# Designs tried in a protein design chat: VH-VL binders against Rho GTPase-activating protein SYDE2 (SYDE2). Part 8

Target 1, 120 residues: Rho GTPase-activating protein SYDE2 (SYDE2), of Homo sapiens (Human) (q5vt97r660to779)
Amino acid sequence: IDAFRHYSFSDQPKCSQYISGLMSVHFYGAEDLKPPRIDSKDVFCAIQVDSVNKARTALLTCRTTFLDMDHTFNIEIENAQHLKLVVFSWEPTPRKNRVCCHGTVVLPTLFRVTKTHQLA

## First folded at step 1 (VH-VL)

Design p16 (framework fv_patecibart)
Fold by ESMFold2-Fast, scan of step 1:
Structure p16 (fold): chain C 120 residues (1-120), chain A 123 residues (1-123), chain B 107 residues (1-107)
Amino acid sequence: as target 1 above (120 residues)
Amino acid sequence: QVTLKESGPTLVKPTQTLTLTCTFSGFSLSTYGVGVGWIRQPPGKALEWLALIYWDDDKRYYPALKNRLTITKDTSKNQVVLTMTNMDPVDTATYYCARLSEFYDYPGYFDYWGQGTLVTVSS
Amino acid sequence: EIVLTQSPDFQSVTPKEKVTITCRASQSIGDYIHWYQQKPDQYPKLLIKYASESFSGVPSRFSGSGSGTDFTLTINSLEAEDAATYYCHQSYSWPYTFGQGTKVEIK
C-alpha cells in the first residue's frame, strides 16, 4: 500500500526539464511506516528539493505504523529536478533524528506518490 | 566514489600550531545531513575524537581539547581544516578525517575515512 | 562522558571458529553503537551501524546485536583477512567515544 493518504501540487510548473517557481504540496498522512526507535515516539516531516531541506512540520505523534497529519508545504524552487518527502523520528538529544520513511517524485514529470519506508 | 585525504606537516615542534587539511571528493559539504570529522590515534592506542563540522556549519569539539582546536570548512574547495595549538609530544598520532553520513540517521556514523597522516611532535 | 569497555582485549582464534566481541556502555545508549575494523597499518572501516545494520559491501559473516548497555559483534566463521583490531563507537551523546579496541589474531 501507498504510504501517503493524499498529496497534491497546486502550482503548475512551466513543463521544462527543470522547474522554478512557487509550489504548494498538500500532505494528509502516511501509512506503512517503519516504527520509530524505542527511545522516540515523535516524528516530523520534511520536504527536500534536490537534497536541500526546504521546510518541515512541527513534531507529530507516530502511532504504530501510521502518521495522521494535514499540512501544506509552501516552497520556492529553482531549477529543481527532485522533490523528496522524508519522515524523521525525533530524539531527545540534539541531532539524533532517524529517518522513518521517505518518498520521492521527479520534477517536472507527472507527479506520483511513492511508497515510504525506512531505508536500511 | 567518495574519497578523503589528509595533508599537512608530518613533523611539528613542541608549542607550535598544527594545521591539517582534509580534501574530499564524491560529495558536497553543503548537502543536508553531511559532516566531516577529525579523529586521531596515538601509536598503539585507541581512536579518539577531536572535532566535527556539519553541512550547516555547526561545530563540535572534544571538551578536554576545546581550547586548542578550531575546525572550518571551505565548501567551494571541498576542504575541511583542523587547527590545533600548543602541540606537545603526547599529541603524536595518526590523524584521520572521515565523512559523517546522515541519510538514514542524524547524527550518523562515519562511512568513509581518509588514509591518515602521522604527525610526530618532537624537538 | 560515556565510557565504552570492550572484552576481550585480545583474542587468538583458529580459522573458521566463531568470534564474539562485547562492548559495554557506562549508561544506556539505545542502539547508537557502531563497529569499525582496523587492519594493521590501515584506516578504520565501518562494519555495522546502529547496533545491527550491516554497511554495504560487508561480508555476511559479520553481525551485530544488543541494545541499551550491552552490545556484541559476531564473526560467524573467522577468515584470515579478518585479523584486525575492532572498535565500538557510540553516537548517543557528545563527546562521541570509542572503546579501547579488541585485537583478533589468527592462530
Scores: ipSAE 0.006, ipTM 0.551, lowest interface PAE 11.4, mean pLDDT 76

Design p17 (framework fv_patecibart)
Fold by ESMFold2-Fast, scan of step 1:
Structure p17 (fold): chain C 120 residues (1-120), chain A 123 residues (1-123), chain B 107 residues (1-107)
Amino acid sequence: as target 1 above (120 residues)
Amino acid sequence: QVTLKESGPTLVKPTQTLTLTCTFSGFSLSTYGVGVGWIRQPPGKALEWLALIYWDDDKRYYPALKNRLTITKDTSKNQVVLTMTNMDPVDTATYYCAHGYEWSYLDSPFDYWGQGTLVTVSS
Amino acid sequence: EIVLTQSPDFQSVTPKEKVTITCRASQSIGDYIHWYQQKPDQYPKLLIKYASESFSGVPSRFSGSGSGTDFTLTINSLEAEDAATYYCHQSYSWPYTFGQGTKVEIK
């Protein structure tokens, strides 16, 4: 089971009131992350729009349950409903990565973030 | 955005060594999951994988050609270099470099390609 | 190594007709198949990744399906600009391999 891979592309009709255009998302960091099961504490962050991957960061070292970063994602969106930030723990050779946490923002209200949940 | 361009000699004599350089922009080979590959295509034939290099300097070579191939990167110059020894007329082909990007280097499709450079091997 | 076999080798199709190209893998590769379009004297361009995911900017008439060993690329309504050779490519295991190609031309 791969939580990331179970996300599917949205092929549903979208509401005309939703956001289209170029969006900048600034990610300052995360805390209260679930500790990785692998000895490596390396993580990376990805941004998804309506379950479609749009961008990700380079590998970052997670200190205990804190991720300290300063990264801006610049993405193009079309009639978007949901924007999701996902933190994955790195695994050296597997094709799948574990989800450490995620946060979801309902468009079009971009300056309010929802509560982050931790995933196994 | 993402661009790649191959450079090197267009004519090589049998037994000589071929050196091709891929110069790219719009991405860094320091980024997790990023790789650059070399693919060739003999005139009128199918595509053939040659070599891959990843962000962590991990390298893969096509098994039948591995004794002839060397791939290296210079991350600061945004370049990947392929060297192929003991060239033979059968190695005449268009050589491409291409960018790969996904969650794991094992999973990458190659989404952006250079224009290709035709290398002819003859005396 | 994983061998990819495409069918047909060649297809001459009337504009607006549906084109179906198949790619068969010598062993199960999940959905780690990708499709490229190569027009004469041009470099290959990615069309479909991971069996069914469209690459950015690719017209909606192109679609992919399949899993395991049997994969299909479909062009729902052929346009003149679609005359090209189409290649499948597996990224399941090294060495990565390509199919032999399917040439599609306009009748």
Scores: ipSAE 0.006, ipTM 0.533, lowest interface PAE 11.8, mean pLDDT 76

Design p18 (framework fv_patecibart)
Fold by ESMFold2-Fast, scan of step 1:
Structure p18 (fold): chain C 120 residues (1-120), chain A 125 residues (1-125), chain B 107 residues (1-107)
Amino acid sequence: as target 1 above (120 residues)
Amino acid sequence: QVTLKESGPTLVKPTQTLTLTCTFSGFSLSTYGVGVGWIRQPPGKALEWLALIYWDDDKRYYPALKNRLTITKDTSKNQVVLTMTNMDPVDTATYYCARVYGDYEFSYYYGMDVWGQGTLVTVSS
Amino acid sequence: EIVLTQSPDFQSVTPKEKVTITCRASQSIGDYIHWYQQKPDQYPKLLIKYASESFSGVPSRFSGSGSGTDFTLTINSLEAEDAATYYCHQSYSWPYTFGQGTKVEIK
């Protein structure tokens, strides 16, 4: 019996169990983004674990309030509780990027684990 | 709901070090996109930025004053501390701490949406 | 660093009249301009963010406009409580700078 563990996010109370290991996060897109700032045409998406940046996409042209993409992040986590996907406006000056998302992009509970069996 | 308050000495002698503490409530400096900054205003003059610390411990210092400034945070105590060395009479000003970045949706920087009341620091012999 | 120049430095206005304050940036800053109101012996209060977005609780008589290098704060019908110094502030590039301020007094 091959066991495959799937992680899902839920609106359940914060999980008291801390999780460590390699996690894959699939990002399919975003809707209802606040209109792009007139001075910013580019955005990028980043994954944060407990408020620490772990990975990001390349720059994406933000011509509408909709992002349509299919991207997978592979993240190493240690004793983690919270995962967050954030859309940033690219800024012409380095270091700090402005957040341009206005929908729900924060997942307050990191894991709900479902064990799935693959029958022989 | 959200409040910030400055504390520290109101009188400093030239060459001494100034230490100011900003104590806040109603938000956490572990929240994504949030920062706390220090701004000062000399009597009768314009506002000027000094330093900024973000939720991820990233720090910014005003370039002309960088070698004199240190900013730190203690997220468990809801405090941000600014230290400024080698004080001079020209540093006499009202010092403010303020929250940076917005509260909802994390969509936009608001500038400084909530300020402390300010503390006047006089530098004289 | 980005320099913000306000005009005029001082304005004395009759109640109910329209007040216009201009802020000019030394380089293009998109819409990363914010406006603050500061009354005597008080801390500054945010009025307008990102050139034209009213901050919560700000009276509708205040409005902002502009993009790039030229920005305007307008008070459509001045009230006595609006006597204050107004500052523009850019968040485009660190260090974040302020204009020199425009003092508005009631005649």
Scores: ipSAE 0.006, ipTM 0.524, lowest interface PAE 12.2, mean pLDDT 75

Design p2 (framework fv_patecibart)
Fold by ESMFold2-Fast, scan of step 1:
Structure p2 (fold): chain C 120 residues (1-120), chain A 124 residues (1-124), chain B 107 residues (1-107)
Amino acid sequence: as target 1 above (120 residues)
Amino acid sequence: QVTLKESGPTLVKPTQTLTLTCTFSGFSLSTSGVGVGWIRQPPGKALEWLALIYWDDDKRYYPALKNRLTITKDTSKNQVVLTMTNMDPVDTATYYCARIDYEYGSGSYYFDYWGQGTLVTVSS
Amino acid sequence: EIVLTQSPDFQSVTPKEKVTITCRASQSIGSSIHWYQQKPDQYPKLLIKYASQSFSGVPSRFSGSGSGTDFTLTINSLEAEDAATYYCHQSSSLPYTFGQGTKVEIK
């Protein structure tokens, strides 16, 4: 399963909206991940709002292409447009973090999703 | 435009090693998020994925064939090479190379552009 | 490994009729299904990715739907050029697997 996906959004005008408030984001896991570099066996997941990191998980060991998270992020958002979940391979040098996979959700879509998608 | 083309022998004897080269244009394997995979199709049968290689040299193989397969890339030549050892008549198939490109935000693994395919016959 | 089963195996259709092809996965794969068209003696071409997203340049008569284990490819009004074998493909788990294919012919 490729767990991090776009959400579809239909029946909405071509207008951007920005949203504020408290949001809970629940993740059950991920499958079909590209494993970290050979010298980096650990991954972490981060949630980004408009490209700003809001929260992250502890380090998790990626043994295969499967990652079992079952994690909830509780975040405060202000005038937000986009939500992303990003899986990084952990590196001792922060700038060498590599993206294993990610998904993007347009925040107005979270209140009016016309199609079901997985974050697994 | 993205194009891919397979090249290699059309006839292979049982027990020999097959080497196929995929030459491509319109993209680079130095670009983050791209990869190239190999898929085969025996005559009249379904598609079967074999292997793939990503821009950062990470490789994936079909588990049942992993001990027979090697995939490599030469980024400067825009080439990906598949090697398959100990060929058997059952390995007779059209072999395709195809591009994988991660669409931002989707995380999806799909083959968006394909080569024309090369028929490899394994026979004595 | 995840097994994909397509239905029907073969369909002979009158021009302008609606064609529906189903792909069933042996376990839940979310929306990680992609559809390819392979015309006789040609290479496969991507039609639909992520269950329902049309690939660039694909005619609007092609659409995809479904989630979990049950997926559908629909051709709203069949044209002569649509005679081909259609394959579903899952990217949820390694190894990547394809369905057995559905052959669509014109009557």
Scores: ipSAE 0.006, ipTM 0.552, lowest interface PAE 12.8, mean pLDDT 75

Design p3 (framework fv_patecibart)
Fold by ESMFold2-Fast, scan of step 1:
Parts: sequence; C-alpha cells; structure tokens
Structure p3 (fold): chain C 120 residues (1-120), chain A 124 residues (1-124), chain B 107 residues (1-107)
Amino acid sequence: as target 1 above (120 residues)
Amino acid sequence: QVTLKESGPTLVKPTQTLTLTCTFSGFSLSTSGVGVGWIRQPPGKALEWLALIYWDDDKRYYPALKNRLTITKDTSKNQVVLTMTNMDPVDTATYYCAHRGYYDSSGWYEFDYWGQGTLVTVSS
Amino acid sequence: EIVLTQSPDFQSVTPKEKVTITCRASQSIGSSIHWYQQKPDQYPKLLIKYASQSFSGVPSRFSGSGSGTDFTLTINSLEAEDAATYYCHQSSSLPYTFGQGTKVEIK
C-alpha cells in the first residue's frame, strides 16, 4: 500500500541507522496529485536513495490528478537511510514543474520517506 | 469545427530550406493541453511523424531529423511553422499538420483532425 | 524506436465480409495504439484510439482490440466506402511511429 501515509519523519540524527541490500520497489501509480500546474505533460518517475538517483521509468502520461502505472524498481543500496519518489517533466526541458507522488510503495520501516514539488 | 490548412512552396531545390505554415481555426494554441504536429507521407509510402509543439511552447522532434527541423508557433495568428533545412529529393512528400487534443479519457497522443496536406517536390 | 508491423499488406474482400487487420509492436506499448483510415488522395482520419475507443462519428462496424504487442482492427461488414489504406500508430514512446499500412480493396 501507500507507505507515506503512516510514516512520520524524525529530526533525530541518522547515526548508525541504515539499510543495505537488494530492494524491490513496486510502484502501482499515484492518485490525488495536486501539482503547481493543473495540466498534464509527458513525465517520468524516478527513485532516489539518499538524494542520489537510482532508477527511472520510461515516459508516461501524467494527468492533472493521477498517474497510471505498474512498474518495479530493482535497486542495490548501501548504507541507505532515505527514499524519495519524484515525478519529473521531460528531461530536455529543465526547470519545468516537477511533482512528487506517493504511489503504492513497499518500504522498510527504517527508511525516512519525503515528498517534494521542485528539484534544483 | 476544427480546421487546419498547410501552405508553402510546392517545389524546392536540393540543399534549400523548406518553410511550411499551418493556419488553423476552431481551437487555440493557448488552451492547456493542445498541440499541433507535422506528419509527412512520401508518395506511395507510410506516414512519418516529424515534430510537435504544445500550447506552452514545449517541442518534440523526430530524433534522426532534429538537426534539420524547427517548429514554432504564433498563437495570436493561429499559426504553426515548420522549417526543414538541407532538402533532398528523398524529402519529397505530402506534408500534413494535425491537431493534438487533450482529452481526459484519451490522452495526448492521437492526431484527431488533419489538414488537407501539401505536396512538396524536391528536384532541380 | 518502436517498429509497427501490419498484416496483411493487402486484402481484396467481397462486400459484407469481415475484415481483420493486425498490428504488431516490437515491444510492449500497453494500449497506446491508434488506427487511421486513408482513402486515395485524401488525408488520414482517426477511427480508433487507445486500442478500442471509437472516435466521434465513426461507424459501429469498426472496432479495435488488443494490448501489449498485438493489436487488431476489425470491420464487421465491409462497405464499398471502406476501401482505403489503414495505418496503426503508437503513442507509447518517442519517436511516434506508424505501421506500413494495409490496403483494403472491394471485390
């Protein structure tokens, strides 16, 4: 299901809390999106671990309130503490609005999960 | 009543630049989700997509031809212009412009209304 | 780029018979296939969008089906006005591509 709904962020130091291994992240879509722009564009979804891009989807159609997809990311992680899913507009057009979707993700409880609307 | 019409030269010499204009009515390229594309068809051959421009000036090009293609719009004149450099006899084709509508149920990818087409012959 | 292969290239069909045209994609495209009809010396007209959705004003004898890599356009009872070349088109990824076309003739 959507792990973001029940995951609370703590501002305590990360210290020795980490996870390593093979991770399978199943992304079934996103609903109830409220992007800064109301219209849809060609987009792609990316997964970041500790602010490092690890994987992405092919181009998808993102409507104003939802994304339909069934995609699995299989990634190898080391000493990871934070997982983030982001939706980007087509890469050749930098600075266009990006929206973070929560989707349906299976995550270890150790990870801190966040959302973002804009990336540098 | 969406209508589109292509205009430009019907004969181009090799190495010259082709400029085609699509003039349309029944929709505005200021409307969110709307785009206009260019598709060509050499005599007796299949359709080939060339370029697409969206309402927000976002552009897409066929990768193998992108260095030769430029698509622009003038929203106030209801026009989209395609420029193709270094024309070759192999570029002889009927060139179409087409409306790309945004529909919640269908998405962005179908070309639903097309212009009549203009035959461009490349020869000396 | 995604290659779309249509079969057959040509059909000569008796009026009122059923016509089936297939389109095969070189990789999975979900349901992002669209069908166009082009009569001689005319521009293409959209018939079916997203594999199975009829476009406005298209006669009910036209229908589409399929998903993934294999798609079919069916004309349940061919009329004389249906003589045309039919093209499939994919919108799954750039560059957008078309099939080579299937020509349907009467008789």
Scores: ipSAE 0.006, ipTM 0.548, lowest interface PAE 12.9, mean pLDDT 73

Design p4 (framework fv_patecibart)
Fold by ESMFold2-Fast, scan of step 1:
Structure p4 (fold): chain C 120 residues (1-120), chain A 125 residues (1-125), chain B 107 residues (1-107)
Amino acid sequence: as target 1 above (120 residues)
Amino acid sequence: QVTLKESGPTLVKPTQTLTLTCTFSGFSLSTSGVGVGWIRQPPGKALEWLALIYWDDDKRYYPALKNRLTITKDTSKNQVVLTMTNMDPVDTATYYCARTLYEWGDSYPYYMDVWGQGTLVTVSS
Amino acid sequence: EIVLTQSPDFQSVTPKEKVTITCRASQSIGSSIHWYQQKPDQYPKLLIKYASQSFSGVPSRFSGSGSGTDFTLTINSLEAEDAATYYCHQSSSLPYTFGQGTKVEIK
């Protein structure tokens, strides 16, 4: 049965609706990262749903202020409201990881914009 | 050494708003993976999770109470504030704040490693 | 919401005996279970995180196991200082619920 025909979307930019299902999130890269080019570091990219970690990439070496990659996260979500994409600079102690950049998407907005769950 | 301490009124009248402040030391809410949560415990009963704020200002609330709860942080003052509206005698409890940690490599980040001493809030009149 | 049910609610145990506390989740939560110890009139202390990882400074007699829906906290040789209420806590989904608690007393 076609689950997408039963999705309804809020007219509000921010929505307290909850969504369940299997999502494929395609990550093409990141720009304007911290640390700057002069401080080349290992980074990793992560996906969070409602502040819960769902997946991450392997460590990637960032030698510029941009990260060029082509990675797909396949995640199962249940009663989810927010999706976050976060790039961390790697530290030996994970709790010391520094956020390089992040973006948050309200799930009703994501389904309104792309039916294939593709993100730039 | 990491420490957290709750402060606020010990007595609240029904229908009033409760404001509790958690003041901490030994860590920063600017550090990735760190948050502060609030938990309460009515006398003789189980622990009940209320709310959480992360380093990146992500907020999570107990859904059944979310219309009554507001959590905010002031990173420069090392404080997290919880506000709860329309207090009722059943809200009488010891309120705790605790440091919450999110570690990469875990499918479900979030455990509380250091707790405050707790503050008893009695709702009566 | 995910309901955590602990068993037993209460147990009175002779010193040096093995104590087993079970926590059952109403749906699968992976390894997203944490165990806390609360002594009378004191704040809770973390014992085990993510089902089986011991927190630093916790005596080796405490161990955790399980995944999915069934989790166990074990105290291999109960000491007098272990008289407390033990809580399981899940961080898998909102609301992040606690079990009802298991009270352990010394005979």
Scores: ipSAE 0.000, ipTM 0.535, lowest interface PAE 13.2, mean pLDDT 75

Design p5 (framework fv_patecibart)
Fold by ESMFold2-Fast, scan of step 1:
Structure p5 (fold): chain C 120 residues (1-120), chain A 124 residues (1-124), chain B 107 residues (1-107)
Amino acid sequence: as target 1 above (120 residues)
Amino acid sequence: QVTLKESGPTLVKPTQTLTLTCTFSGFSLSTSGVGVGWIRQPPGKALEWLALIYWDDDKRYYPALKNRLTITKDTSKNQVVLTMTNMDPVDTATYYCAHLPYEDYVWGSYFDYWGQGTLVTVSS
Amino acid sequence: EIVLTQSPDFQSVTPKEKVTITCRASQSIGSSIHWYQQKPDQYPKLLIKYASQSFSGVPSRFSGSGSGTDFTLTINSLEAEDAATYYCHQSSSLPYTFGQGTKVEIK
């Protein structure tokens, strides 16, 4: 349950809590990415806390609609309320950087992981 | 709720250009991640994917046919158009358009709803 | 391109018996396999997405399983309305490809 490829939230809009501390987020991959146009594309994964970029992976070559990885983000957060995991397609120009997929978790709240698949 | 319907000529002569229109309802190509694809099926044979177009106008083509295929969309009219040049009798098939859904921040990658199909015969 | 090979090409099955259709990919595709049903003179309809997820409105007798290169579509108890050709489809990489189809008919 420490991997988030895709997820959904419980309906808990009443929670107005903030969380502080060191957080470790394990990311095992992504599926159903937009297909590469030629034969491959470069992608990277980023983690955002309250709309601020905190960490990202190195560029990874993706030849399929899934990305297989084993990466742990270690981030320090202070009074954080939202955590967002984003996969970006890399392009030579800034305008061509696009979201392949993303998800958001409200901290602290209940959430459900709905799209977890084995890549092997 | 989601419906698609193909329209275009049913008979095409060799070397001519085929233009097919997919008209749909129940979704919009302005919705992030949504796409529409074209698939064909020669009589008695398997399904063959041809092309797809996503909400952001990004296009993908079957590599062996890419020099013959053009896919476009008109988001305001709820239409996707496929053009195929230099038609040959081996291109005789039923042509389908189909919806690629966007769900939980994932690009569409399967065909959940299909049009009824239109048979295109290539013959002199 | 990824080649999908279905087995068998054809089978004739007695009503109420279990039907098993396999789809083998030429390379690993994770769980990015989808199954469609096409009845005679009709358009294809989605049955199962991502190897094992049932599409809405599909009868519970249909199920899917597998991962990597070997996938199975199972009809637990065949009904007359299930006479159709079944196709697998991979979305792991472009170009999207389909299997050759498995025709199921009633004995």
Scores: ipSAE 0.007, ipTM 0.575, lowest interface PAE 12.0, mean pLDDT 76

Design p6 (framework fv_patecibart)
Fold by ESMFold2-Fast, scan of step 1:
Structure p6 (fold): chain C 120 residues (1-120), chain A 126 residues (1-126), chain B 107 residues (1-107)
Amino acid sequence: as target 1 above (120 residues)
Amino acid sequence: QVTLKESGPTLVKPTQTLTLTCTFSGFSLSTSGVGVGWIRQPPGKALEWLALIYWDDDKRYYPALKNRLTITKDTSKNQVVLTMTNMDPVDTATYYCARSTYYEFWGSETYYFDYWGQGTLVTVSS
Amino acid sequence: EIVLTQSPDFQSVTPKEKVTITCRASQSIGSSIHWYQQKPDQYPKLLIKYASQSFSGVPSRFSGSGSGTDFTLTINSLEAEDAATYYCHQSSSLPYTFGQGTKVEIK
C-alpha cells in the first residue's frame, strides 16, 4: 500500500492491549480552520496514530476557513490506542520540527477496523 | 524568472552514451525543496519520466532504465547532467529538463514539474 | 507501475464549447495527479497540480477535479490558444508516469 511509504513510527513503547490491523479512514473535509490573513494557504491533511504521523494527503489550497475533499487513507496500525486527523500548513522551505497546525479532527476512542491483518 | 535549457549532441550512434546538460537560472539547487528532473518524448508519443535529482543529492530513476541512467548536479554552476548508456534507435526523442518542487515530511515526498526547458531532439541512428 | 489512461485520445471542439478530459489510474493515487498542456512544437506547461489546484498564471477556464482513480480536466469555454495535447501525470509512486495524452483541436 503506497500510504505506508509516507509514515514513521514513534520511539515510545505501545501497550499490547491496543488495536492492530488494516484500517481505512475516509476524510471528507475540515471546518472552523483559522482563517489566513490576506491570502489562501496551501495545507495538507495528515493521519496520526498515537501521535505519530502515518500518512498524508497531497497539497490542498485552503481558500476559506474550510476544506472540502474526498480522500481515503489505507493504513496499517499496530497496538494503536487513538487516531487523529490533523490539518497542517505547508511551508515553502521545510522546517524539520515546526509545521503549523490549522485544524484537528479527533476520532472516537472506538473505531472500526475494516480488515484485520496478522503480522507474521 | 525561472529558465532551464538543455544542451548536448543532437545525433548519437547506436551503442554510444548520451550526455545531456541542463543549465538553469532563477533558482538554486542549494535551496531546500528544489529538484531537477529529466523527461523525454519520442516523436508523436507520450511523455516519459527518466530521472530526478534533489537539492540534497538524493536521486530517483525510472526502474526499468536505472542501469542505463546517471543523474548528477553541480550546484555552483547551476547545472544538472543526465547520462544514458547504450543508446538505441528507440531512444530517439526530445529530452526535457524541468524544475520540481519537492518537500519531505515524515518521509513523504511529493512533486510536480513547474518550469520546463525548451527541449532538445536527440536522434539515434547509424 | 501505475498506468494512466486518458479519454478521449482526440477531440475536435467548436470554440466556446466545454471540453472534458478524463484520466483513470490503474490503482488509487489520492490526489497526486497533475495536468500539463503541450502546444504543437512547444514544451509542456503545468496547468493543474494535485488534482484541483491551479498553477499561477493559468486562465480560470481551466479546472481539475477527482480523487482516487478518476480525474477530470475541464476547459469551461474553449479558446483558440487552447489547441494542444493535454497530459495527466501521477506522483504517488515510482515510476512517476504520464497518460498517453489527449489532443484537442478546434473545428
Scores: ipSAE 0.000, ipTM 0.530, lowest interface PAE 12.0, mean pLDDT 75

Design p7 (framework fv_patecibart)
Fold by ESMFold2-Fast, scan of step 1:
Structure p7 (fold): chain C 120 residues (1-120), chain A 124 residues (1-124), chain B 107 residues (1-107)
Amino acid sequence: as target 1 above (120 residues)
Amino acid sequence: QVTLKESGPTLVKPTQTLTLTCTFSGFSLSTSGVGVGWIRQPPGKALEWLALIYWDDDKRYYPALKNRLTITKDTSKNQVVLTMTNMDPVDTATYYCAHEGPYWYDSDYGMDVWGQGTLVTVSS
Amino acid sequence: EIVLTQSPDFQSVTPKEKVTITCRASQSIGSSIHWYQQKPDQYPKLLIKYASQSFSGVPSRFSGSGSGTDFTLTINSLEAEDAATYYCHQSSSLPYTFGQGTKVEIK
């Protein structure tokens, strides 16, 4: 079985209801983050809708593997299937060796449905 | 959608300079974290990374070839140019340009979208 | 420079069988390994980035794993369209090297 639940893009018809409108996405925080460097404490979060960047946070300081909580994104979406939250470590030289992506949350995690995905 | 296309001569004489142009659409090299790289593949051989240029004009070269390679960009024309001097028959290869996604947002650190490639034959 | 050694160089596999390709780095590179598929007369296509992250649109039968020096690409159930040469690629340090490639053919 897959680690992530996601909408099917081939072989099967999609079993999800698309969502449109103004949406507020609330974070309570993140745990079990794995920074690429032990000395790296600055991170930021970005929210993507169907692979399009919609918003990002300011730089946030992790307490070991814990991220600051209670952040809200206000975004406008149209016929969206997937929301993706990505946590990035802040690199002082982004042009140097790139090693990480942390803490990804996929839209199906936010919904509890039968076989048709709906906003919960 | 992101697209890239290589252009330049298909035949180069030994000792001449090769100039290849990558013309792209669907993204801007003014976007923070974005880059465009060049990779080549000799017939029947493995891929070989050559060079990369970032939005801020930071340039990276394959160290063993750095004396022969120059990469430049023209952001207003959506073009990246690779120049390679003193061509030799062993430089015969298909040359590709590829998009390096924005570091800041989508964790697109790999070369995710490639041009179709252009075969350059070095022969007298 | 970091040398990437793939194993095997070649394999001929019956449809629906599991395929495993390994890539070994000459020094630790964390998770900075990426996997590409190249079919004859086509440009390479990204399959997996950062050892285990599937690129969008890539079939679920492809998966990646590993860290440090030893990495694996797995095709759970080989399909005819998967006949290709597979390359690992590191982005840990310059030059950003590729492995020698593993050619997968259908029996």
Scores: ipSAE 0.005, ipTM 0.526, lowest interface PAE 11.3, mean pLDDT 74

